# Ledger of designs, part 197: miniprotein binders against q56419

Target 1, 326 residues: q56419
Amino acid sequence: MEGRTLEEVQEEVFKRHGVLVPKKELEDLAKALEEAGLLLTEKVEARLKEEEEKLKRERPMRLAGLSYPEGEREARAFLEAFRASYPGEGEEARVLLMPHLEPSRVPEVYGAALAALEKTPPPERIYLVGVAHRPLKEKAAALPVPFQTPFGPALPDLPALQALDALLPFELFNTPLAFREEHSLELPLFFLKGRFPEARVLPLLVARRSPELGEALKVVLRDFPGLLVLAVDLSHVGPRFGDTPLTRTLAEEARRRDLGFLERLAEGEPEAALAFLGANPTRIDGVEVVASLLPLLRERKGKVLAHRLDLEAPTLSAVGAGTLVL
Short names: E, the ipSAE of ESMFold2; O, the ipSAE of OpenDDE; V2, 0.75 times the mean of E and O plus 0.25 times the DockQ between their complexes.

## First folded at step 17 (miniprotein)

Design c_4 (at its last fold request DockQ between E and O 0.85; V2 from the best seeds 0.78)
Fold by OpenDDE base, fold request of step 18:
Structure c_4 (fold): chain B 326 residues (1-326), chain A 104 residues (1-104)
Amino acid sequence: as target 1 above (326 residues)
Amino acid sequence: SMEEKIRELAEKLAKLAQELAELAGDGSDPDEIKKKLEEFIRVFLELYELDREKDNPEADYWLQMTIELVWEFMDAFREGNVEDAVELLMYIAEAAERLAEALD
């Protein structure tokens, strides 16, 4: 059977999803690849190797000057502006769920997180659990090095990280390159470091649900108490994520799923929150994190402080973000 | 079966992503790169238009990862970040391979 032409497939995808990859864009890409020359792959591989070696010492900022200011003074003003964008008061957090979406898209949601942090006594350490947006070798990973921020380096809690590693059936310190560009840690860490400059950090990424992680963390938290932060987004809907363009119906469903998920978490029923999502048709980002941390979320009562479904207009897609205190 | 079709497309996509990443380094004929890129996009779009299998969470995870990485690849390219685009091709190859493996 003669396979469909690119044009035929493109037309069909455009009809269904409102997405078109223009021929010119492909031509421009081909030209750019040509102009980059014969050694681009070797150059990229060499860069990755160099970056991996650097990650043995520290994780540099990748989004400084883009998503947040690089300078400390400007960074502090940034924090204040974000806090001001949320008109409410926070609550003391033992567990904080906050977004990792581009801050400018959901300022009041980050503002709500800051409001909660204002009511939270400075922790000795922060367990920062993000979402892996790159392949991991294991279900979860950690990077036991300083993370650079405008407020100085966020230092790892090595004893607590080692204790966690010892309790896991897999090597925790895997896939260091996955941390290089991972915004699910960098963005929330900006806010956390700004508020708690002396706190040690356990930067964790989850790819797939690991019940072992939650059980291990429960044990570690006994000997190494701290603030647990779930740096997760909510629904991902629209063409960018495999749906049709955002409609009122799709947006309402995304909001329903987001709020239903958060409300059940606020009631201390994380299993009910997961069950409510079922097959997760709106692709709530934090599902694998929550599923990994069930032992730490059970029976904790809390409050949803903020929620937003934010439109990315160029792709007619939307991402949900929320702030929850437990 | 739909699963078999997804697996086949994932395998093709992985191969094409890897080949594109390599061709970017070998000074290949621009016309060849263009043809491979067109084929890559065609295979991706064919995969993208398929209904997702809801009964295999592992496959769903890697399919979603693959889709998101391809969008990031296109974004990186539009922004003129060619090196980042090549890195993303490597991740696409890995994610697509993992998708194929999840359907074996």
Scores: ipSAE 0.709, ipTM 0.881, lowest interface PAE 0.9, mean pLDDT 90
Fold by ESMFold2, fold request of step 18:
Structure c_4 (fold): chain B 326 residues (1-326), chain A 104 residues (1-104)
Amino acid sequence: as target 1 above (326 residues)
Amino acid sequence: SMEEKIRELAEKLAKLAQELAELAGDGSDPDEIKKKLEEFIRVFLELYELDREKDNPEADYWLQMTIELVWEFMDAFREGNVEDAVELLMYIAEAAERLAEALD
C-alpha cells in the first residue's frame, strides 16, 4: 500500500475532496459495535434470512411515512400536490423515463411524469425498470410478488414475468433481498400505482447492462403489451460520489450531460445518447438501463418534459433527475 | 498501474469488511474492533481518492456502488442503526470483491 496512516490519508482527502471522517466518529462507531454485544452478525444473518422468506410472498412498503404518506387519502392528496408542481402538459407515453430520487427534492420532475400519465391510456401492465443499489447475482433481476402501496397492492404480471425468465440466459428471479429496500422501484411505483390502480407490474432491476434483457423484453412486450418505465436518475456529482466539491463548472457539466443524454433519447437515438456520455464523467445511473434496453428505445421519438440538478447541501454534491416521454 | 492499485485496494477493502462484520459477532475486544474499523476506513479513503477507470464500465459500476455503500454504512452508524451497519458491511464486501474481479 502507500503506507500512509489514517490521519495522513484523511488530510489528503480533505484537501482534495472536502470530505472528512473524524477519528472521534470512528471511536463512537467502534463503541457502538462493542455495545451491541455478542452474536450481532448471527442475529443480522438470521433476520436477513427471515426477510428473504417474507419477500417470497410480498414486498412491503419501506418508505411510507418517510417519502410519502401511508394512508390512501393522504397519499392521493400528495400525488395531486406533485402534479400541481408541474404546470405544463404531458404527452402520451409508450415509454416513460422518470426519476427515483427522493420526491421532495425534485417535485416538478415527478409532476411531469404524472402529467404524462394523464395522457396515457391505462395499460394492462407496467414494465418498471429500476437500478439495483445492492449487488445482484446476475446482471438483472425481478421479484414476482405483490408490492404494497398506499393505493393497494401492485400485483405482479406472472405470465409476462415467466415468459421473460424463459428467454434469458440466467435466472431472472434472483437476489430477492436486493428488492427489500430498493427505492428505485418503490418511489416510482407510488406514482404509477396511484394513476393506474388496475395495472399489473413487472418489477425489474438492472445492475449491469444486459443486451439479452432488452432483446427478451422486445419479444415479451409484443405478447404482453404495456407501459415501459425507466426509473432512473441522471448525473451524480460531488464528494458523495468521488468528486471534488461541487462547483458551478461541475454543475454546468452535469446539466449539459443530463440534457444532451435525454435529448438524444428523445430523438430515438439511444446509441448516440450513450456515445454522447463517453466514459460517463458525471455518473448518469440511467446508462446501464438504457444500454440494456436499446431494442426498445430505437426510433422512438418523444419529448423531455422536465429536468433538475438538485443540490445535496450537506455533502456538497448534486443529483440530476428528468422526465422523458417516448 | 492505476488499475492494479484499485484492484488491490478493493480486495483489501472486501476482506476488511468481512473481518469487521465477523468481529462484531465474535465477542472481540473493543480495541481490535477499533483497529479494524480504522484500517477499513483508511483503505476506503485510499480507494476513494483514486481516479475512475475510464475504459472499464464494469469496474466503474462496482466502484460507485462501493463508495455509496460505505457512505450508507457511515450513515447507519450515525443514526444508531448498528444491525443495518453490519448488513451494509456484507454488501460492501460483495461489491468490493466484484470491483476487484472486474479488474482481474
Scores: ipSAE 0.813, ipTM 0.913, lowest interface PAE 0.8, mean pLDDT 90
ESMFold2, look of step 17: ipSAE 0.790; ipTM 0.902
ESMFold2 (binder alone), look of step 17: mean pLDDT 84; pTM 0.847
OpenDDE base, look of step 17: ipSAE 0.682; ipTM 0.876
ESMFold2, fold request of step 18: ipSAE 0.787, 0.802; ipTM 0.904, 0.910
ESMFold2 (binder alone), fold request of step 18: mean pLDDT 84, 84, 84; pTM 0.853, 0.851, 0.849
OpenDDE base, fold request of step 18: ipSAE 0.708, 0.705; ipTM 0.882, 0.880

Design c_5 (at its last fold request DockQ between E and O 0.74; V2 from the best seeds 0.73)
Fold by ESMFold2, fold request of step 18:
Structure c_5 (fold): chain B 326 residues (1-326), chain A 104 residues (1-104)
Amino acid sequence: as target 1 above (326 residues)
Amino acid sequence: SMEEKIRELAEKLAKLAQELAELGADGSDPDEIKKKLEEFIRVFLELYELDREKDNPEADYWLQMTIELVWEFMDAFREGNVEDAVEMLMYIAEAAERLAEALD
């Protein structure tokens, strides 16, 4: 069968997208895989099984010392610095949309979330809904264990999690390994636990839109009231995500899509927000979460507090982040 | 069609990722590993260059995850973490298989 060679495809991809996978890197990778052999694969499988068993007991910090400080005193100062990055006032939230992008990249967006939490009565529990960055066995998952933070463990709300599991047509407690490195839970949780140290947490991941999840959460939230947090990022544009290198035009489109999406959510019109995105050309990653949670977002009006499209010069790419209270 | 082309590339990528993750199952010759890796990258780049405009949210989800996982695979290797790279191959195989299924 005749098709393009590796070099031919690489040349075309580089011209269109500015992306390169040099032959030298492939040679080095092949050599490393050869040197590691079958024993490496068996070691990886054994390590993953061991980590999966540990995750059935607790979820340790993975980003302490990288994205936030490990020590409690330094972590508290870190929170204060982020709040200071947003000089405005927040508003009370029943639903909070906040990012999961690296905090140092969008400090004022996390600061806006902290400002909203200042106005929010301490909840009994937090429904923390992130985005799965690993394949899930189902459309959604939860991990009913303590998540470690510099402020102590965030304890799971086991009765609420069990009620949710009972209402779903699939086992909610699936795919523990998907939580191992999931920053869309860990990064927002740092801020949430710092402000609400006694709230229990429902750590949830969405992979693909699930109408069943939204309907079940609507029922569970009536019986187990709490704060609903959508821990999602917005546009993803540039070569890292399949685009040409970032241009002013692409950045302007990403900002327009981000803000139009958030503003329609703030109007209580989540279906209109999804429709506004069409085929989602700037890859807003919150769409699967919003599409799952429609029953909880309808007719709930609020305000966009902050937005930033953060540029990544080395990758010629950008990621959007926002803070919305409903 | 564009969907048929994506489905065929996804099926091939999933198979290649599985085979690379199962080192030794295919007669662990050094030249075989290199050839399989080169074909894996070639197939990925063909998939990566394709126009994303399609009306299938499930497929789009898995396509975007596949792309991100392949870059994480390359990043893990560039950082000297070959164990993480092998782990990424396992996730790539699953995501690409799900992409192909979504276009079936």
Scores: ipSAE 0.788, ipTM 0.894, lowest interface PAE 0.9, mean pLDDT 89
Fold by OpenDDE base, fold request of step 18:
Structure c_5 (fold): chain B 326 residues (1-326), chain A 104 residues (1-104)
Amino acid sequence: as target 1 above (326 residues)
Amino acid sequence: SMEEKIRELAEKLAKLAQELAELGADGSDPDEIKKKLEEFIRVFLELYELDREKDNPEADYWLQMTIELVWEFMDAFREGNVEDAVEMLMYIAEAAERLAEALD
């Protein structure tokens, strides 16, 4: 069967998804790859190897000067402005669900998180559980090194991390390169470190649900108490994520799913929250994190402080973000 | 079956991503790179256009990862960051391979 031409496939995708990959972009890419020359893969491999070695010592900022200010003074002003974007008061959090989306897209949602943090006594440690946007070797991973922030390094809680590793059936300290550019940790950590400069951190990534992680954390939290932070986004809808362009109907469904998920979590019913999503047709980002942390979320009642479905206009896509206190 | 089609496309995508990542190293003929890139995009778009059956959560995860990584690849390229684009190809190869494995 004569394979469809690129143009035919592009036309079909445009018809279905309202997006077209321009031929010019492909030509420009081919030219750029050509110009980068014969050593690009070797260069990339060498870079990755070097970066992996660096990650044994520290995780540098990747989004400083882009998503947030690099300088401490400016970073503090940034925090204040984000806090000001949320007009409400927060509540004390034992568990905080907050976004990891680009802060400028959902300022009031981050503001709500900051409001909650204002009412939260400084924890000794923060269990920061993000979402892996790169392949992991295991269902979850940790990076036991300092994470750089404008407020100084966020230091790992090595004793607690070791205790967690000892309880898991897999090696927790895997896939260090997945942490290099992982914004699901970096962005929330900016806000957390700014509020709690002395707190140690357990930077965790979840790829796939691990019931073992939740059970292990439950044990570890007994001996190493701290703030649990779920750094997760909500619905991901539109062409960027495999859907048709955002419509009122799609947006309403995304909001319904987001709010229904958060409300059930706020009621202390995480299993009901997961069941409500079913096959997760709007691709709630935090589903694997929540599924991993069920033992820690059960029977904890709380409050939804903020929610937004934010449009990415260039791709006609949208991402849901929320702040929940438990 | 739809699953078999996804698996085949994922395998092909993984191979093409790996080849593109490697060809960028070998100073291949620009025309060859362009051809491989066009084929890569074609295979991706064929995968992208398929209606997703959500009966295999593992496959769904890796499919979504693959799609997101391809978008990041395109973004990196648009930004003129060729090194990041090649890195994304490596991740795409891995994710697509994992997708294929999830459907075996």
Scores: ipSAE 0.670, ipTM 0.871, lowest interface PAE 1.0, mean pLDDT 90
ESMFold2, look of step 17: ipSAE 0.761; ipTM 0.888
ESMFold2 (binder alone), look of step 17: mean pLDDT 83; pTM 0.840
OpenDDE base, look of step 17: ipSAE 0.621; ipTM 0.857
ESMFold2, fold request of step 18: ipSAE 0.778, 0.784; ipTM 0.897, 0.899
ESMFold2 (binder alone), fold request of step 18: mean pLDDT 84, 84, 84; pTM 0.846, 0.844, 0.847
OpenDDE base, fold request of step 18: ipSAE 0.642, 0.670; ipTM 0.858, 0.871

Design c_6 (at its last look DockQ between E and O 0.61; V2 from the best seeds 0.64)
Fold by OpenDDE base, look of step 17:
Structure c_6 (fold): chain B 326 residues (1-326), chain A 104 residues (1-104)
Amino acid sequence: as target 1 above (326 residues)
Amino acid sequence: SMEEKIRELAEKLAKLAQELSELGGDGSDPDEIKKKMEEFIRVFLELYELDREKDNPEADYWLQMTIELVWEFLDAFREGNVEDAIELLMYIAEAAERLAEALD
């Protein structure tokens, strides 16, 4: 590809993926970089350092006013509307698998999660396991600070987090900056905090499968019982994720894999669920989380409450989301 | 080999991402930034079009991470969020480096 113009690259991308990378955007960035007049790297590094220091005290909301309302009154109305979007009834959950997509994309799936939470006795603590969308230094991480929400801060369960750290072969409290904008925790936490305002939280991120995490959590859960929440999405297909534009065939395959995965989890067979995916060609997001939590998912029977494959039209891509109770 | 090709592209991508993140407004040639950006996109697309090797889960993970971060970078560009775009370049550099390392 050496020597091709930006226009040629754009044309190639368009031909292959049906998406145009806007030339203007690249030009605007170049201009913005020029206008900033600062060694942007130094500024960014200084900002990151400051943000890291702040994260020692609390994790502020990043998506308030964007993905959900900042005000408590409006946030409560938001929860009610999402619950209303799911016409069914929930079931009591000991383990809840729910999405972390932008809520507006899959409202009924979040509604199903809320329905399940309505049937769930208030837990003392919530083990919230999300997906790392930033590099982690270790296979998994935790941030032992309050997470801000419209319903007040979600307080960490420090004793349980410390117990978990003590059982892991690596430092659990690593890569705090990975939590700063991690939506896989923030979005589910909005719904969880809204439903269970008094529950403490263990905010966990998984990057790579860690069998040690599942074994450690199994031990910790005996002394520190709580609700386990897997905040994971399902298939990621289309140009945004490395495929051709979404077709009927690709969508059907994504749905097949999503449902096949969830159904096997619902039968208490997480190893079979992973085996069913094989090389995971539709890129189910939650694979590393499920693989890490096998000891906690085995022999638990449950029910799939909702599923959706949601199209992102601008990129002709789609993401699967589901709600499962165990 | 395909693995070697992916590794080479990942190394190039990491380098370009790092260089782009370091290109500041004061004294930087806009033409140089544009040229580097074009090269970055070319290298990314070449990497993106390669068949993933399914036999190296670690490499696959970092490849996927790299791809996702590049898309987020492009989104930040569209939104005119320069600071976020620079931050994302740093993460792309890290992810691409980790991809290259996973293929050594």
Scores: ipSAE 0.480, ipTM 0.802, lowest interface PAE 1.4, mean pLDDT 88
Fold by ESMFold2, look of step 17:
Structure c_6 (fold): chain B 326 residues (1-326), chain A 104 residues (1-104)
Amino acid sequence: as target 1 above (326 residues)
Amino acid sequence: SMEEKIRELAEKLAKLAQELSELGGDGSDPDEIKKKMEEFIRVFLELYELDREKDNPEADYWLQMTIELVWEFLDAFREGNVEDAIELLMYIAEAAERLAEALD
């Protein structure tokens, strides 16, 4: 017999990585699936089909009352509190890199983004580029519908989206369900819509690097100028992501990788930023977005306003977040 | 090779995730469901402990998504959200299939 038993694998993984799936939890999970039966699976499939159809018309808030307040007055106060958490001044942005990590975990990083927006003339539209956390049918996708926020709906820029779709070798509007719970768009959008309530939005997701996307966006941006936002996180280190438990050494390496990446982007050298990461050993989240958007980042100089590597103590893991203005 | 081992584990994980997401109440053997769940976790943990793909960004992308989706699946169950757990099995099956394809 080849391979290891479940018990053998679990013991080795626990010793090396500090993660465990106890046998009792497996028994409880199997029992829950057995009791749920075919009716629950059919119910889930029907719900997904219905939600997919709704997403062709609008994208509702999923994180109101969880990550940010649902009411407009409370949402406005929330924005002011986040701005106050960053005591510095921003700079005008044509390109803004900001996180999509839970805002309460990195308040000053979002505050830095707000400081940059204060210095940025209100754009007609925002190209919001997030990271797909669910499989896409293609390398990138968009959803050309209103996204609800506490500040009202963020309306899609349909002409710009249609122009982008026409330039790509694949259908841009390809995976509506991938947007259903996508926090990499919803969390940054809350801050962007709060500051620029009149701007239309191009809600875009990148799964895998697509040089075609960057070339097409360069063309579209010249005809439909606006603010380009890379809504990306940085290093992902620790057992949640396949590493040993977080150590000071791993955290220091993640911080060096994050800052080295951001600093090279700030010098207008996105190819050098990617080369600096090599095989991306700390799993910087933004690498596929940057690799897609090279034509929009070359020779554009700017400044790193903030960075934080945020510890997730229960999982002994960490995620990096930063704010970069170009 | 390490690449071939990752591909084989990914194919197996995708198949198990799909089968678990499709298990019905038509009198399915309870021991079969438990056996599949145990094998699903065993295969995941074997895949989880292997080295990342060094020179294949597409495989690395799908491996990372697969790992994160399995943890989300377990979290959803621990929070009592069985419907989300079933949905996540569907995404795990797709991500693991894409990982295997990237190594073909």
Scores: ipSAE 0.815, ipTM 0.906, lowest interface PAE 0.8, mean pLDDT 90
ESMFold2 (binder alone), look of step 17: mean pLDDT 82; pTM 0.830

Design m1 (at its last fold request DockQ between E and O 0.86; V2 from the best seeds 0.00; counts 0 for: pae E 1.6 > 1.5)
Fold by ESMFold2, look of step 17:
Structure m1 (fold): chain B 326 residues (1-326), chain A 105 residues (1-105)
Amino acid sequence: as target 1 above (326 residues)
Amino acid sequence: TEEEREFEWLFKYAREYLREGYESGNPEILRLAIELFKEALEIAKRTGDPEREALVLWYLAAAYFDLGDKEEARKYAREALRIAEKKGIEDVIEWAEELLRELED
């Protein structure tokens, strides 16, 4: 992009066009462009509008060749390797909590999710609920378009999405750009689509807790049964996240909070799980999703299949990930 | 005060993008975070705030480490350490030393 000095621009223009533009003139132009930020903002707005129009048609893969293989054959081998990372058996899931952290960091946690999916009858649809990493115009959002995967497009369940939108006090289809890079949907979807290639998807994001979302989903799930997936990570501790360096004590506390949260969810006690975290000092990012979905989690007992606090020694930081079936 | 607000805004979002890039492995997001950290660094230098400067330099090193650019990561980590040692910023000293240990081995 434009990180050039005025001298570099002057030299380039001269070499290309044979015209030596005085540095003062180049400086005035750069200054005018900066001070006329309206022109830049108008160009930015037009570009964003163009991106929004593309996202109204489909959501392309952003992480193929990075976090998972681009080709279907390699992607299936990738799934097999992840399943093998968790040698245990799963349990049938009506609700699945799984991570969205880069899969290579917590392979057995994703493997546990695959083990649960092996025991789960193929659902007609998957309610995939992630964590918005970009601002949403409302507390929650959906993007009712195909999401591309190495296993083919994950098609939206448009009737269920429309029913959900009709029950909410806000427009559900409100922030297409927030989905453009959203890995909390893309990474879990790779595993879900690979196991359930015929299931349709409701790709949902939560930015802030929304009790109205949970109540609406409870109604929609009765008419449109399917698998509910909470695609959330757990503790975030260390300098990467603005904290003190990771120590054994902080790591042990993060594990304890992660497991205590998951175990209370497994007992069908989501309010107790939230109360256990209090001010959430280890920043479990699943809290807003759980707080939104209380009606769907109450009295639903299950099992924690896996947990890892992924320690990154060079940055003294860690992120927790878990697999829970209900 | 305007520059202080601008620094805090840039530094907050740069860290959020770094987290997103770290969690997803997406180099485009990592490069966006780097660009924002560089803008924040310029403000820290302009305002003469060595604590902010050392912090941003460490985050730049972490971002380049995530990209696998060891040369840039080393450069920024060493500069973070230099300032932190000179000014007695103990947290950044520890952070930079740990990262350099990985980069120089």
Scores: ipSAE 0.706, ipTM 0.885, lowest interface PAE 1.4, mean pLDDT 88
Fold by OpenDDE base, fold request of step 18:
Structure m1 (fold): chain B 326 residues (1-326), chain A 105 residues (1-105)
Amino acid sequence: as target 1 above (326 residues)
Amino acid sequence: TEEEREFEWLFKYAREYLREGYESGNPEILRLAIELFKEALEIAKRTGDPEREALVLWYLAAAYFDLGDKEEARKYAREALRIAEKKGIEDVIEWAEELLRELED
């Protein structure tokens, strides 16, 4: 049996687990093995199982000391600085759409989210729905463990998570390794935990639209009320993302799509928001999340608090971010 | 060909990791992207595809820029520009020139 190439093993592991194993590590493993292919895969899988076992206890911070401060005191100062970057007042949120982009790129957008949270009564639980940047085995997933933050661990709402799992046609607790490095949960959770330290969390990832998720959550929210947070970015345009360089026309189109999307959501018309994007040529990443949560977004009136198309000039690229309260 | 399929896979996922690294600021993710881009670059060199080579070199420059390694970013951007100019790849010329301008200031 022609042994699998190292690249084939990388691809398989990535597709299956959402983890890239460095080639050098695979080479080292292969050297330790007399037989390549199946034995290498088994050894990689064994290591990944060990990592999965760690994730059964807690999800450690990955971006502490990088995107946000590790220490609690510094983290609080960081939070206040971001709040100060938004000069306006927030509104009470039942649903909050906020970014998951590196905070320093769009401070006022996170500031707007914090402003909204100031006007929001402390929830018992937060349904935090992020974007899976890595493959999931199912359309959506959850990790039912504490997420570490500078403000202490964000504890999972196990009863609500179990209720959600029971209503889904697939296993909710899938692909735990996809959560290990996922920033779409970690970054917004910093702000959420900082503001609501006692709230339990349901950390959810969406890879593909799941209407079943929205319907299930609608039922779960009746028995387990809480704040729904959509941690999504907007347009991704320019060469970094596979487009032509950012021109005035492209930037205007990205802004138009971002704002048009957010405004239609603010009007309680999530289907119209999705339809407005068409083929989504500016690559709004929140589409699959919104498409999954339609039952929870319908008929809700709200307000766009902030929007920014953040330019990275060196790569002629930009990312859209927004804050919306419903 | 098998080499083409391997290149496309490496290049695709390298860009996905570059995106993730950009969004998160996680240098470990950026290093993974760089690894895949370097492997893709080797294939492009072996197959004699200067268009793919120039493109990968620009993405490597972008990844090193994200890491804050301006020296390596300049190196790869210059090489991208050199190949792109030689082959008349207008898009990569523009992208590499812009990146170099921003790296010199």
Scores: ipSAE 0.532, ipTM 0.814, lowest interface PAE 1.0, mean pLDDT 90
ESMFold2 (binder alone), look of step 17: mean pLDDT 87; pTM 0.879
OpenDDE base, look of step 17: ipSAE 0.490; ipTM 0.797
ESMFold2, fold request of step 18: ipSAE 0.658, 0.621, 0.634; ipTM 0.874, 0.866, 0.869
ESMFold2 (binder alone), fold request of step 18: mean pLDDT 87, 87, 87; pTM 0.876, 0.881, 0.878
OpenDDE base, fold request of step 18: ipSAE 0.531, 0.530; ipTM 0.814, 0.814

